# Ledger of designs, part 29: VH-VL binders against Sensor protein DivL (divL)

Target 1, 212 residues: Sensor protein DivL (divL), of Caulobacter vibrioides (q9rqq9r547to758)
Amino acid sequence: NVSYELRTPLTTIIGYSELLERADGISERGRNHVAAVRAAATQLARSIDDVLDMAQIDAGEMALEIEDIRVSDLLLNAQERALKDAQLGGVTLAVECEEDVGLIRGDGKRLAQTLDHLVENALRQTPPGGRVTLSARRALGEVRLDVSDTGRGVPFHVQAHIFDRFVGRDRGGPGLGLALVKALVELHGGWVALESEPGNGSTFTCHLPETQ
Below, E stands for the ipSAE of ESMFold2; O stands for the ipSAE of OpenDDE; V2 stands for 0.75 times the mean of E and O plus 0.25 times the DockQ between their complexes.

## First folded at step 26 (VH-VL; from o7 with heavy chain S103A; framework fv_ustekinumab)

Design o9 (at its last look DockQ between E and O 0.72; V2 from the best seeds 0.78)
Fold by OpenDDE, look of step 26:
Structure o9 (fold): chain C 212 residues (1-212), chain A 123 residues (1-123), chain B 107 residues (1-107)
Amino acid sequence: as target 1 above (212 residues)
Amino acid sequence: EVQLVQSGAEVKKPGESLKISCKGSGYSFTDYWISWVRQMPGKGLDWIGIIYPRDSDTRYSPSFQGQVTMSVDKSITTAYLQWNSLKASDTAMYYCAREGFDATGWFDAFDIWGQGTLVTVSS
Amino acid sequence: DIQMTQSPSSLSASVGDRVTITCRASQSISDYLAWYQQKPEKAPKSLIYAASSLESGVPSRFSGSGSGTDFTLTISSLQPEDFATYYCQQTYDLPYTFGQGTKLEIK
């Protein structure tokens, strides 16, 4: 299994890097180097996961584990996971969940993955002093998950293609992240949308059915 | 190495057709928009249009709409600009350029340029 | 269409001088502004994107600033290889539009 062959050593590298970061007797310079290794390994692991997940979806081999998910918890957990990065970037990360959203039927892991990609994208696009907002509402027989940012937005001619699979990552291109978001949401029977204006940020929306 | 290589200089007469090329290499061709830019002799830069190689989504400047046609052949990572009937006023240097990603992960500038194709149209 | 106006159209300077070129947009373009350098009989070269970000390999003596409608390209200490024509470009909306150019000549 190629997945295990790649993930296992990376997990090991990440784990030991974290241990070294907390170890006594490590110089500040050494600690910084270890942190760099951990960061690089973590990024590689994420990239590999994205590629493998996409391949699995393309092959029709990804099965969703459907359960009842509290939408508010889904958003709060995503906020918690991204909080450190948001703080480092000087970005306010907020959650706005409607009271009547309640539960949805879906794969908790995959929806969390979806939000993580969207939040990561939002944080990358949002300058210090900006804001990223996770929100959810129930309407018209669906649950809508929004990730909004106050970044520089998306050029008009790019918007129609924003969820395409990008292999090139020059200057930190989007890669497969948004494509995976689209694929995962569609696997849930939903659809994704973008509302954006250059200079006025972006809102990525996941439209999810209430039931699976 | 990432580069755009354009076809050689062209000398044509008014009324003739022409198709010039721009070949991309060293990067994922279908991931980057390609723009064409005209520069008349001794003049500034004029944006002609932009094409998305993945699906050939094209947008033209109003000034060039209907005057030229952009296309791509993904199999050979090549973009094209063509005229059906050249005019003397089409005499210019033509550049293709890749629209690169910015630091935020989106498109922001022409980071790679072809060397240019000189088109001369005269009787 | 968004009009881009550069100033000046031409200027003469000496090696070591601080040079400033300005670009004004007819409407707000946020930070969607790029700067290019073009030498005679050569293709343009990207210098700055997103108004203030230096392209890879561009010397640190180049800098860009501004947001909204007014932008500036600055060369802190002019070098012999910097004599060229410079163009600004808005990437805010289609059609893309360039400034008319600024020719920087040796005094």
Scores: ipSAE 0.840, ipTM 0.925, lowest interface PAE 0.6, mean pLDDT 93
Fold by ESMFold2, look of step 26:
Structure o9 (fold): chain C 212 residues (1-212), chain A 123 residues (1-123), chain B 107 residues (1-107)
Amino acid sequence: as target 1 above (212 residues)
Amino acid sequence: EVQLVQSGAEVKKPGESLKISCKGSGYSFTDYWISWVRQMPGKGLDWIGIIYPRDSDTRYSPSFQGQVTMSVDKSITTAYLQWNSLKASDTAMYYCAREGFDATGWFDAFDIWGQGTLVTVSS
Amino acid sequence: DIQMTQSPSSLSASVGDRVTITCRASQSISDYLAWYQQKPEKAPKSLIYAASSLESGVPSRFSGSGSGTDFTLTISSLQPEDFATYYCQQTYDLPYTFGQGTKLEIK
């Protein structure tokens, strides 16, 4: 089908670029070029996946695979997946979650995807020397997952529109990531919020209902 | 090519109405805020207001609130600035400008400007 | 409203000179400051966003610095095409406001 036809060539490009990066006899300049190609292909593959996931949600065809999920593991795994990117950006990536938060019911893959988009956004916003913190707390019949950054923050007039689908043909912008975060959290019966002041960073909070 | 193209110069009398246009092309029109900026002859830049084409979220400078109306027609990717009753003091160059994304994530600064529409209001 | 005070209002300089223009905000605006260049009868052109980030295609002789309330635009070696009026703008909060402009003329 169309999704496999788009994904396969990108996976091939990513795979061969990794082989070339490790190949004997390639110059350092050539290795740098191949790394740039791999980065671009990886981002394109992610963008394609986001479009396909959003389309499935719009069609009402994404069914969550609900399971028991240890919240501390969810956050630690998200940290581990993003640690290299944080180090390359000069940003401290921390987890602040006590074991007493316990378990939630949710789709582990989709919640991981949600955190990955929030962490990517936070890292993009945060200059070298800054900090991104993943945290969680259980309160008022829900679990709250926070991704906080010490970055530039969000301009006041933009804050009500940050979850829009930015699909422009022009370079730049937030893309579909935050729109997908909102959609995935809402599929879990929750909601997402932003607290930000320009110049004082941002905190995104996923409110996930506490059910059995 | 990403551009904003404005309607041509206007010569009007006090009390007349006027609607000037700003057509965006080469980009996703609904993803970007559009501002209007006034420049009186020999003077600096005055921000009039900003509109978000996706839902027409509109914010005016207090100096212009009630004096002009901004609107958008998404089907032809065009923003408008409109006066119901022009004054001689409205004589100025009027620019539209797009609020660009910075490389790190959000709207910051005006990255694309229209060429300007000269409005002259005189008896 | 956040007031932007730009200095000087005008200046004369020669090709090759180092030129500095300053902009002060009435409150902290973090790094939410843009610089524009405007030539006679032309639209403004974006030079710098986020106080110090150079817009693509802008020559590296342009640089911006500052955070909080005090900002500068520097042209390290003035070229003939740089004679223009320069504006700062805070992008921190609405209403957006500009400095009054600095007209840079050939000595």
Scores: ipSAE 0.760, ipTM 0.883, lowest interface PAE 1.0, mean pLDDT 89
ESMFold2 (binder alone), look of step 26: mean pLDDT 91; pTM 0.935

